# Miniprotein binders against Homoarginine-6-hydroxylase 2-ODD-C23.2 (2ODDC23.2), part 3

Target 1, 357 residues: Homoarginine-6-hydroxylase 2-ODD-C23.2 (2ODDC23.2), of Arabidopsis thaliana (Mouse-ear cress) (q8h113)
Amino acid sequence: MVIYHRKVVFTYVRAKRFYHFLNIEMVTDFKSLLPVIDISPLLAKCDDFDMAEDAGVVEVVGKLDRACRDVGFFYVIGHGISDDLINKVKEMTHQFFELPYEEKLKIKITPTAGYRGYQRIGVNFTSGKQDMHEAIDCYREFKQGKHGDIGKVLEGPNQWPGNPQEYKDLMEKYIKLCTDLSRNILRGISLALGGSPYEFEGKMLRDPFWVMRIIGYPGVNQENVIGCGAHTDYGLLTLINQDDDKTALQVKNVDGDWIPAIPIPGSFICNIGDMLTILSNGVYQSTLHKVINNSPKYRVCVAFFYETNFEAEVEPLDIFKEKHPRKETSQVAKRVVYGQHLINKVLTTFANLVENS

## First folded at step 2 (miniprotein)

Design a15 (from H4a with D6L N9F K10M Q13W R16E E17L R20Q)
Fold by ESMFold2-Fast, scan of step 2:
Structure a15 (fold): chain B 357 residues (1-357), chain A 100 residues (1-100)
Amino acid sequence: as target 1 above (357 residues)
Amino acid sequence: SQEVTLLLFMAEWLVELADQLIQEGDIEKAVELLRQAIDLLEKALQIHPSDPEAKKLIERARELISRANELLKSGDYETARKLLEEALKLLDEAEKLLKG
């Protein structure tokens, strides 16, 4: 009862702050709003044999379908991950990035560490331009040799800082919860596409890889500093846990306008990736997005990427080709080997770490 | 519209939280959450919902929530909760009309 009381108070305070944002002219313009979806009815029934016929599930599925067709980005509430955990992740991430540079370098990203660890400001480039951020990169851990020669590049454990002391345990718990949440959202998306709940849990999808980037954006006094250049995400689904105090994430809508993703406290921002575009036979599109540093305030963002099996050969699922046949002139990648493309991206991004010195 | 739908989602969230607080006996916080829900619905009405029937449903839901809030202040929690349940049904119906 006491635990419930505390949680409700946090939710009330967040709703009051969100109301303030909604009352700002730029936030209330309907074409600049991302959909907000309460997925709690979906989660309540996601393991039930009758979930497709449940009225609450049907409503959530309809909202997911609209969001994925129209924007490819939406807020998720009712996700069951505590506000305490969501906030503690951001709090401890701020503590880490506030440490002296020498402490952060103790977990520096290297080829020997499987391209896992801390990257300093200015190391990352998007489309030939330097991104003004620092980050910790993490991947699903796996046993040596599990993913053959392709997977060798990413072999080894994730690097976690010793300070804050409990950070590793916190982040490992958070990753497990994000993995489960992503799988359950995809059950709703599967229904939205007209399939069974389990179309994204087939043989090449039921042992999902994951990527996580823990990103810090330094405060700036100049306008329009690029924190992260325009891109789409490569995987199935992304969950974004961002700071609540400043808008930096921008999403390109179908009309070509950049719309701000105003933070909603206690929510995740969720977006679809390129692999989901392929698997859905082009029904759902991965959406271009970018981060602009436009504030003197330091900002953190934790992005969790839910992926296919590492070795998956990704092509449109037969059920969705049948349900959603495409026009002859429409283009979708014919086949992509997920692991190979991830490795190619990693090696390209960190080419400077491979070169002899 | 997406704007009206977003405001409705937030109002529904606040009403559900208020109902739970009433069950827990925290009437003071429930009253404040319902006040916030009413404010969100008034904003939704000001921005011209695309469907006239949806507008009527939103207006009726706002009235029910307002009546429930007065009942909470007078100690009639059971009747207040019944009105909140009816308001949620009307808001769900308005959402369906706006989604087409």
Scores: ipSAE 0.000, ipTM 0.141, lowest interface PAE 12.7, mean pLDDT 81

Design a16 (from H4a with D6I N9E K10L Q13F R16Y E17W R20E)
Fold by ESMFold2-Fast, scan of step 2:
Structure a16 (fold): chain B 357 residues (1-357), chain A 100 residues (1-100)
Amino acid sequence: as target 1 above (357 residues)
Amino acid sequence: SQEVTILLELAEFLVYWADELIQEGDIEKAVELLRQAIDLLEKALQIHPSDPEAKKLIERARELISRANELLKSGDYETARKLLEEALKLLDEAEKLLKG
C-alpha cells in the first residue's frame, strides 16, 4: 500500500534524483504552478529539417502546447543566454533608474524622438488607474521611409542612457539574443499547432519587428500598489527578465484566479500575445497579467516583445484553420494590420505628448 | 483553503528544484530558491489555513527549510537535504488535510 500517489513532473528534474529524493513518484494538479520548460533540446535541433522527428524536440513541443493551451505563461530554461548577461542587464538598469529625474529626462520620450526613450513614474494608465512605474521604451530601428506613412511615427534611433556608459552595447547584444531565442521558440510553437517549424516564417516573420520596455517599479510601504494594471500583450511572444528577489508579476489562470510568477534565477518568463491568438485561430489565448508593488525594494523588469513584420495583415493561418476549426462560428476571424495597431496603441498611450496647434 | 494549497504546491516545487541544484553544486541558487519557498509558506500562514493541524505542519516545514538554508551556507549539504525531505513530507500531509 502506497500512502501517496502523487506524480511531480518537472522539465529539468532528472528522474533518478526525483525517485531517490521523494522515494515515490508524485502526480499533482498544480493549477497555480507555471510550467518550467527546458528548451535546450529544441535549440539543439531548431535548424535541422528533421527537427520534428527528434524525440527531445517532440517532448519540448508537447510541453509548449500544454502551456500555451492552459495559462499561456511558462518559464524558459536551457535558452543558452548567460546568467552574466541576464544579470548585467538588470544591474545596469537599476543604476540608470537610481539617477535623479533630471538625468533620466535627458532621454525623455517625445514625438520627435519617435516615441522612444524614458517615461516618468505615473505617465502610464491601465483601465483608468495610474501605473506606478517608470520605463525606457525601445523599438526595432529602421531606415527613414521603410514602413511608409504608418511607420513615420516611430522613425529615429533608440535613446540609450549615457550612464552606465556601456548600457547601449549591452542592450543591443541582449536584443539580438532575445530575437533569436523568440524565433526558435516560435518554431516549436508552430510544431505544437500541428504545422511545420516554419509556418510563421516567410509570410509573417520575413522581417520581424520587436518592442522592448525596460521597466522600473518603485519600492512601496503599502501593500497592493498597482505597478502595472491588468492587460494582455498584443504581439506574438514576450520574454520577461525580472529581478530574482521580488515576486510582483501575477497571471490570471483559466479559473479566474491570480497566481504569482515567482522569479526563477536565470530563467525567462515567456507568454503569448494577441497576434499569436489570431494566427493560431484561437487555439492559444493571450492571458491577463498584472504587476503589484508589494515590497519596499525597487524592482526591475525587462520585457522583450517579438512581433510580426510591421506591415503584416494578421489573420488566422489557413493550416491552423484546417487543423483547429472554430466551434460555434464559421465567420472569418478579425483581421489586424500589426503596424497600424502598434501605432494606434503608441499614440493613445502618449496622447499627452502631442501639442495642440 | 484553495489559495493556501496552491502556495504549498509552489513552495514544494521550489524545494524540489533547490535539491537538484544542491546536487549540481549550485548552492547559491539553491539558497535563493529556499528563501522564496519560505516567503510562500509565510504568505500561506498569513491567509490563515482552515485546518489548525495543517497550520502546525506548515509552520514546522518553514522552520525546517530555514534551518536547511543555514546548513547550506555552512557547507552541511547532506543534513540540509534530509531536512528538506522532511519538510516536503510535512507539506504534503498539510495539503491532504486542507483538501479533505
Scores: ipSAE 0.005, ipTM 0.174, lowest interface PAE 11.1, mean pLDDT 81

Design a17 (from H4a with K82L E85Y E86M K89W E93F)
Fold by ESMFold2-Fast, scan of step 2:
Structure a17 (fold): chain B 357 residues (1-357), chain A 100 residues (1-100)
Amino acid sequence: as target 1 above (357 residues)
Amino acid sequence: SQEVTDLLNKAEQLVREADRLIQEGDIEKAVELLRQAIDLLEKALQIHPSDPEAKKLIERARELISRANELLKSGDYETARLLLYMALWLLDFAEKLLKG
């Protein structure tokens, strides 16, 4: 009905209702769509000692397991973060990116600012290809000396716009909520892998770093402009707050098909990163995704990345090696040190920015 | 100033050569070249770079190179090389600011 009359963005929930209306058997029709998971039963019990035995938790855990095995991307609803906050974050971000370029440059990314701040359009590269977006890069703030020699370069506060005036307070509140939400989703994922709720809160994971990219994609009148080239995320879990009226994010499924991540108002898109692939002993695979923006409208996307401890040497967790042993003849990729990878990425990104200046 | 930029260019050359020596296992020679690089950066700071942001970048680069030298003496070559890589980026940016 509504879909055909107004060319409304096709969503999993709306698609399912439409097929029910047409009395079509849907068993195969939605196999390639991204799953939608209501995590509210998980959140209600995520601090309880009996959460693993709760029927509502078990149901959510089953859905998380299937989503992470089949695609590595899913929508999250029932997350408890208000629609008002989710929308205000995007609205204030639009206001910032609409400012004159000289105003945005007041918080430009520099080494003396800890590589935190504004990056102009066209200075980022993914797999050697130029990305058509601007961004604000933010990282967890920490005390001087906390992360040793390699962390020194990222020391200092995040740079926040002075206009809109409320932006800093809004974003700091939002980050705290996204951090808590990510930790609680990971408790469900830990259960899904056959562990305790707290396997991702062990020695190298209980002081999680975070990265946030606040991204603006300029309106274009030509088709297939690369907003962000195909890549996987490096961390454990990503939460994406995207504009509701624009479809640009595409996810590559196991069959090699690109699936559009059509916005669902009030939801987060959630995906797993490379470090969760390693920690899970390869049970959950980080998924290639890209942004193609061919709309004349400006698009905002706020991506929150939940990471390991800065100093973490990431390797498969023993419990998941035991629960999910691999039949491998070749050695798995060597242990990765999160902080070293982050610094290398930051410096490479900044090098590209300097060369394009 | 051109004088400051010339000192930075020479310091960068010494840092890149030291990194090569670290990879070849010649740690004692690498440490000596990094000490020379530090001396050049201290000279650059003493003749007062015109851009205050460039001055901060040069000071941070000097600190990173000094710390890398300590790490080389203690056998942590991987962290030392990362700090040298960071220092090179800071010096390149300082040069950009000084050239205007």
Scores: ipSAE 0.000, ipTM 0.382, lowest interface PAE 12.5, mean pLDDT 82

Design a18 (from H4a with K82F E85W K89L D92Y E93M K96E)
Fold by ESMFold2-Fast, scan of step 2:
Structure a18 (fold): chain B 357 residues (1-357), chain A 100 residues (1-100)
Amino acid sequence: as target 1 above (357 residues)
Amino acid sequence: SQEVTDLLNKAEQLVREADRLIQEGDIEKAVELLRQAIDLLEKALQIHPSDPEAKKLIERARELISRANELLKSGDYETARFLLWEALLLLYMAEELLKG
C-alpha cells in the first residue's frame, strides 16, 4: 500500500489483492475459479515443533483442506521461490525447444537411457489419443540396484541439454526447491487431514521419489488441438510452472465442467495425485485435467511430481481411516506398489521404443 | 485519456452483456457483442493510451476477448466465460493506471 505511483507496475501487496479480487468475482458467478492460497504462514513455521498451534498455519491448513476436498487444484503464492528462477526455467526451456530436432535428439529418450530424455511431438499418448507436445522426462537419480529388479528400468542419469549451457545446473537447483516446497505443503495437508505434520514423512516419504516433465506445446492456428489428453496424476502432489500469457490447462470440477487454470504470474498450480487420494482414504480428490493448444504461441509447462518412496505400498493411512471413515464400501481401496505402478505407466507410454530397439 | 477511458467503459459493458447472453444460451448475439468490444479496444489502442502498462493490459484484454469469441463458436462456453472475466479485470487495472 505504501508505493502508489503510476510508474510502478504493481507492488507485491497490490498484485496479491488483485488476484484475490479475481477469485471473489469468479466464485460469485461460477463457483469455478481455482482457489489461491498464500502458503507463506505455513512455510514460516513448517519446521517448528508447535506449527499446528500457530494461527497463520491453522488458516492455511483450512484453505488447503477445502481446496483438496472440493477441486484438488489450487494456486500457490508466498512459496518463497524467486520470480527470477521461475521465469528463467521457462525461458531456458523455450530456448531448448526452439532448437532443430537434430540437437534435441542428442538427448533422445531410450530404454538404455532409463526412459530419461527428449521425446518428440506426437510420441506421447493419453487414453489412446496422440498428444501434441514434446518433452524432457526426468526422474530422481539413484545408484544401480537401489530399487531392485523393478527399478532397473529407470536406472541411469538424467539427460540434460548442453544448450543452453546453464540448463542442467538451473534445473537441479529448481528441483531441490520444488522438493522442499512439496514436502512443506504435505506437512500442511497432513495437518488438514487431522494428523501430525509428519504422518507422510514417517512412512511414505523417508526417501521420496520425484518425476519431472518439461513440456513444450507447439503453437496452433486451429481450435481445440489436444496438447495433453484428460488424466489424473499418479503421485502425491504436482507443482506446475506454466507460461504466464497462454491459458491452456483445464480442470474438471465436481459438477463435471471444464474450467481453465488461467496463469497467475509467479505462482505454482498445485494438484493432488492418485497416491494422495488413497493415503487420505478418499477424502482428497485427484482431479481430471487436460491441456488444449488454443494459441499460435509456443507454450512451456514444467510439471514437478512429488512421489512416495519407490517401494511404498500405498494404502489408506490408519490415522486417516480413523479420522475419516468411508461412508459405504470401507476398506476396499486397492493396495498400490508405487514403483511398480510407475514402471507399468512408463513401459505402456514408450512401448514403441522397446519394439524398435 | 478520458476518450480512452470512455472506450474501455463501453467495451466492459459489452463484455458483461455478452457473458449474460452466454448464460441465457444466445451465443450468436454474445459473439457479435464481443466483436464490438474488440473494435472499441482497438480504437482505444489507436488513440495511444498515456500509460504504456495500461496499453499492454488493453492489448492482452483484446486478445482474451478474441480467444473467447473463438471458443464460443466451437462450443466451449465455460472457458470463454473465464477468459472474459480475466479481460474485465485487466481493463479495470488499465483504467486505474490511466487515473494515476
Scores: ipSAE 0.000, ipTM 0.152, lowest interface PAE 14.6, mean pLDDT 81

Design a19 (from H4a with V31K E32L R35Y Q36M D39W K43F)
Fold by ESMFold2-Fast, scan of step 2:
Structure a19 (fold): chain B 357 residues (1-357), chain A 100 residues (1-100)
Amino acid sequence: as target 1 above (357 residues)
Amino acid sequence: SQEVTDLLNKAEQLVREADRLIQEGDIEKAKLLLYMAIWLLEFALQIHPSDPEAKKLIERARELISRANELLKSGDYETARKLLEEALKLLDEAEKLLKG
């Protein structure tokens, strides 16, 4: 076992260097605003063998570590995805949601469509309260039988709008870029936790799943209409592409205060999901957040969820348990089978949809 | 050695995806994925695989992948792909030795 012990010690020494750097450079004002992280130094080196030793990578890793520990939400800039693409995704999404209801129903969510497609305003509930939004649900496509009996319910292609006609090709390109970006952010997070850049890729991300929700929030003339009730996200990382013209997303900080996620044009909002909280042994926070409809104008938000392998048995990674031990009286979920967890959430959401349709 | 095996599995995925990209003509992305595979194998070697024969197989696979990457730069895609196929066989054999 000395080989594994030496690896763990070596990885810990590197992480301690990142933490010492963070302590010297301290950026600690997360109470009243969300941190902004320029990840371009990480992206420039994310495929290099020596990335962990690069000063620019060390700085970004330190910022990621602080953000994930303190709030679990941050803005990402320097991500390399063009403003034109980010905006075109939102523009085409507006065009789809402006269509007559009968046109949107052409891609309606059904069990036979693998629980993929359009769901109308007011059919989703969070904590017993109606969510005032409509959405298109998409999942990574896979071959029949690939994910066993559990995966059968999600088999089939995504349902894409035929109008605008270019929407499918645009969204597939966007998903590919979001997948690459999420992978690269997780390499930085792995270093921040004291692992190699590839701890997640070597175990839980050999064949990563993804989920995407394309969400439309109707204009309202009343304050505090619930667009989406307080919840945490299921997976590893979420990338949020939101309209720039109104603040609707609110994030609950560790002190219990709601922090507004004010849009920054051209940025993504990134947040930590439940699976990453488990994998990190509770070091990183999957944070409660909600959406309040406070605008008379229609608002869109495209949320890309980067997930583990479908069959992944998610439990704290040994290397992170050693570096970040929990007190016996402090609880983190010991083990979750990701695919089972996802299917339970999908089926529960659909049951609510059927009841309210 | 679970950790070494995990690194080898990821390197194999990258090599297979690179081969697909070479067939599609996306040489720049293929080179990037091969560089990542070389990095993962170098890391596996640095944490000292328990089996000396597995270590030699990993070193040989890394050499073949590096040579294939150089051949992509010179336009010899067919020879590059043959070297990647051989590297995948070596990595599979290394994994079998490490598992039992």
Scores: ipSAE 0.000, ipTM 0.089, lowest interface PAE 21.8, mean pLDDT 80

Design a20 (from H4a with V31E E32W R35L Q36E D39F E42Y K43M Q46E)
Fold by ESMFold2-Fast, scan of step 2:
Structure a20 (fold): chain B 357 residues (1-357), chain A 100 residues (1-100)
Amino acid sequence: as target 1 above (357 residues)
Amino acid sequence: SQEVTDLLNKAEQLVREADRLIQEGDIEKAEWLLLEAIFLLYMALEIHPSDPEAKKLIERARELISRANELLKSGDYETARKLLEEALKLLDEAEKLLKG
């Protein structure tokens, strides 16, 4: 007989029940709920040459296509990352943010540290307003000189807290799993766009950069405190692992209404970024989202951003220009150098740290 | 048939555990276990039980468990527990039909 742990049973039931309910509602009528996608059939076949021919993969690919076209945000279940790991990441993150500022400042972001480490509340701003959060920023580590003069700004190791002691090893394992999961979801998205599974593993994408923000939102005793202002993510794909206690993340729909991203235990929230919009030739749009602090309880959120190669000159992929031609030529001509844009964003965000470095 | 009876047996165990949690005042955990039981009964119905009478009993038990779960949210624990007892009786009857 199978033995069930109550915590695992709850996560399974809630995720599966929401999946079934939301799937029916998406087919029937317009709803202000985010889609839930069980990607386990995709993951079972994602390394197979002929994954596109599998009926289970085809079904998941159809759901990914609809979610990316209609909303740009969805929940992912069936991802294979254990509930224990997902929860331990959040638990250790809570422990770190509970420390006195002097302890957290031991890993403070500085130019000398490659803009990696702890940022205090009010350092980040969105659309000219300060965000009510603190964070640890980290980036893919790389050898000195690998990304030329521009990459020099981000050279050096990530700064990890010494307390809790296990944090570095836990987070490095987690990052590896998120990197693999992101790549595999993108294989499904590639098929959804009508390409091969590997269109996002081409020349400008075979050595993917990644960014991770580990974010703490202070408890509040008033309504509508901005934890993070409205923005789109810059990358290809974002995986969000957030506390399950309260709804804080909101997603803007095509009508301009904000849709709450209600927590589903054990799931990731997944959204597409600006570079995927460019690479897909505008078929999938990055979606505005924000975080509102609405609870007296402290909330953590760990956001993993899967990116292009650092030096990638990002423009629409030829296969998707041919498959999904646009009527306006000027839109297909947009070209962005990922690394330059990332560095510009980092330097702009942390300009105010000059006084404290 | 064996797969259906396995799902029913697991659903019964979850309902009994939920009843104990209600008595202990752990309403949140009880709600979670009742949601799992409801899900397992949906799965049992989806694989098309061979006995039409068993199918009706399973569907009726699911409805009672769903109503009990709503009563937990409103604080009517006594009525919720009575509905769970009736649901357990119906599931036992369904299992007997499927084993016969």
Scores: ipSAE 0.000, ipTM 0.126, lowest interface PAE 16.3, mean pLDDT 80

Design a21 (from H4a with R60L E63F R67W K82E E86L K89Y E93M)
Fold by ESMFold2-Fast, scan of step 2:
Structure a21 (fold): chain B 357 residues (1-357), chain A 100 residues (1-100)
Amino acid sequence: as target 1 above (357 residues)
Amino acid sequence: SQEVTDLLNKAEQLVREADRLIQEGDIEKAVELLRQAIDLLEKALQIHPSDPEAKKLIELARFLISWANELLKSGDYETARELLELALYLLDMAEKLLKG
């Protein structure tokens, strides 16, 4: 990774213009770097009545707005989730994927298990090309019948590995923290769009769904092995907890160049999904990204997807249509029933499981 | 204030020595010294620098050093060295803010 425009950044820092330095560091048109955002001022005030007027919140909101407009991907630091927990999640995930194939198949993903569980290397395809990864897929658990006939497809408890024994409890704690973090980041995003902190809450986030993919990428000795083909995420926000010693995630910038998302220890990578693009009236972009297996080392990545209510009818929010009006020819804004969209994606991805289960 | 400044000075010395080791091709020792520098900066942050702008500069320098360390492990020594140079400048600026 080459630092472009270092002279500009250095000159601003030397002129003692730290705010300008940080702003320039985050400008994607000058650099091929993803923005880094310390959200701790937002978290400190996210439940306060007057959070919108807090200087620290305003600063974070400005950074979120720029990141979401410019690239749709950023690193999150100051998130309050311990390094110990973040690292234990990856460590236990490595332990699971290192088990014999027969042990991993004990939690095999099937239609009868609600499309929850382990999928082996090479089962998934993106844009007609085989993805070289294995994964555990899990979803928010819900009571039978809660989401009608369409939700029946995803009914069932998540399948957790029995080895390591503590994995289920660790992951459930982790999911709860990621859920809270995602909710709070969205309050900042709501402010960034010109609304109150709570514009997404109620109809959209009264009972938010979540999806999590725990992904293992095998080591390779050749270049350009596709770990996961180019795609956008279809939800609201994704939090990525990736191994610190391997660079594999690549993000497509506005100029069409692929930017490597070099791991920053203790950080999450956060990106916006298609539902947030719709809700924001196209102000924020879901960005194409891919994973290339470039290392002989095994890589894990835990992706937490924060979603709307399952039943949500997703269309641009009135307040954001008013604040950010679009031209009539724009095709960005459309209406989607989230649960139906999710089920269609699941059934398309796992079409072959009906024959293989 | 003096305690924080002493920690920053020690971190800067480790970063400069790591840069020399990178130039000499001793990447393993450079990585170790940068890890020590990060620990010192974490300690400086933990005892709460009085100036909020100095705190942000220390946080950014720690981030750049951590990033440089990952680039060393992946073989991108040139970019790593550029990040370390920027980190040194930010730490010098933080020290000046803490001294008044």
Scores: ipSAE 0.000, ipTM 0.156, lowest interface PAE 14.8, mean pLDDT 81

Design a22 (from H4a with K56E R60F E63L R67I E86W K89L E93Y)
Fold by ESMFold2-Fast, scan of step 2:
Structure a22 (fold): chain B 357 residues (1-357), chain A 100 residues (1-100)
Amino acid sequence: as target 1 above (357 residues)
Amino acid sequence: SQEVTDLLNKAEQLVREADRLIQEGDIEKAVELLRQAIDLLEKALQIHPSDPEAKELIEFARLLISIANELLKSGDYETARKLLEWALLLLDYAEKLLKG
């Protein structure tokens, strides 16, 4: 089955490459599918000082540049994370969400727990509309006092369930691998923007924060139900590990149409966040996306968000302002303090928890 | 050969008719037409298209139609239709390569 789906992915990549070779403008209907990028040539050279001149790296960088300029969403294959690990993460997550609410509530999200833990179906709101999902929210753990008064809101350890028993160790291993993968993809994106590989490893980016949402969407037997309302992600990059047997994630393309992010087994979906839009001087845009519950089957999605340093004052990087100057008619990127932005989002999302605690 | 091109044309017509039936809500008939389209593409592959690139495009189109058919059975009509649109583009291009 995994071999069969890999054949689909490789044939898809070859078909897109062939149209590119002929210098034929991609037919509008082809633009309704997300690009697939094999990043294995980038990963093979991502720690080499001469990586920018490697032919395989140059090819991957070109694909990343196009994907980030066009739709801001793409599939990643050749990422080196085993299919066994990717699937086990989803399998253990299904096992957790199958538990009775009383068991899940043992790790209940509260202000006292640093807004870390389990949230029930319907607690989350996006743009004023209730989202039909349950989740476990996790953040990078940090030493008490490290991020001053503002960071106090998120202080404390992540809450992990005791059932399944191996879940904590599995997820901690998975987070480390996703962190490394995200950093390495950003080296390719840095080259794509015309910088060195390390522009996203500078002063305010070299101690990256991360957020992870482990999300369960209940099955429905009626018209489209909003699992997660339309939004952009606020970080640098998002890695999505979604169930393979149904389509629910929808991405808004440049023409304003919603396109499905059809699951490709063994792949991650990767998308651009708001902070990367600012840092790139608006060259790469964060893209609106949503989740529609449209199947009687329960769906799991594990979203890993790679972020700036918590205290980062995010503004366009000088090298990208020089290389990609804005037109007079384009909007100027606003300066954002990442940690303050994150805390404002958390407090807004979980306002009801403050009133009920 | 002309034989391969004729099979591709028939498959394309079945896929277009299936898309119309999906829009009308006749999923059972759409599924049957897509199964027939897959059979025609399998026959085209068995008589070995002369162009190896055309062969790859036909194999990919067949696979997309197969996935679309499974999505129709599970109630995901919008995604199925988008895959069918992609399959039609691949088949049209394969036919162009075979005609020279």
Scores: ipSAE 0.000, ipTM 0.229, lowest interface PAE 11.6, mean pLDDT 82

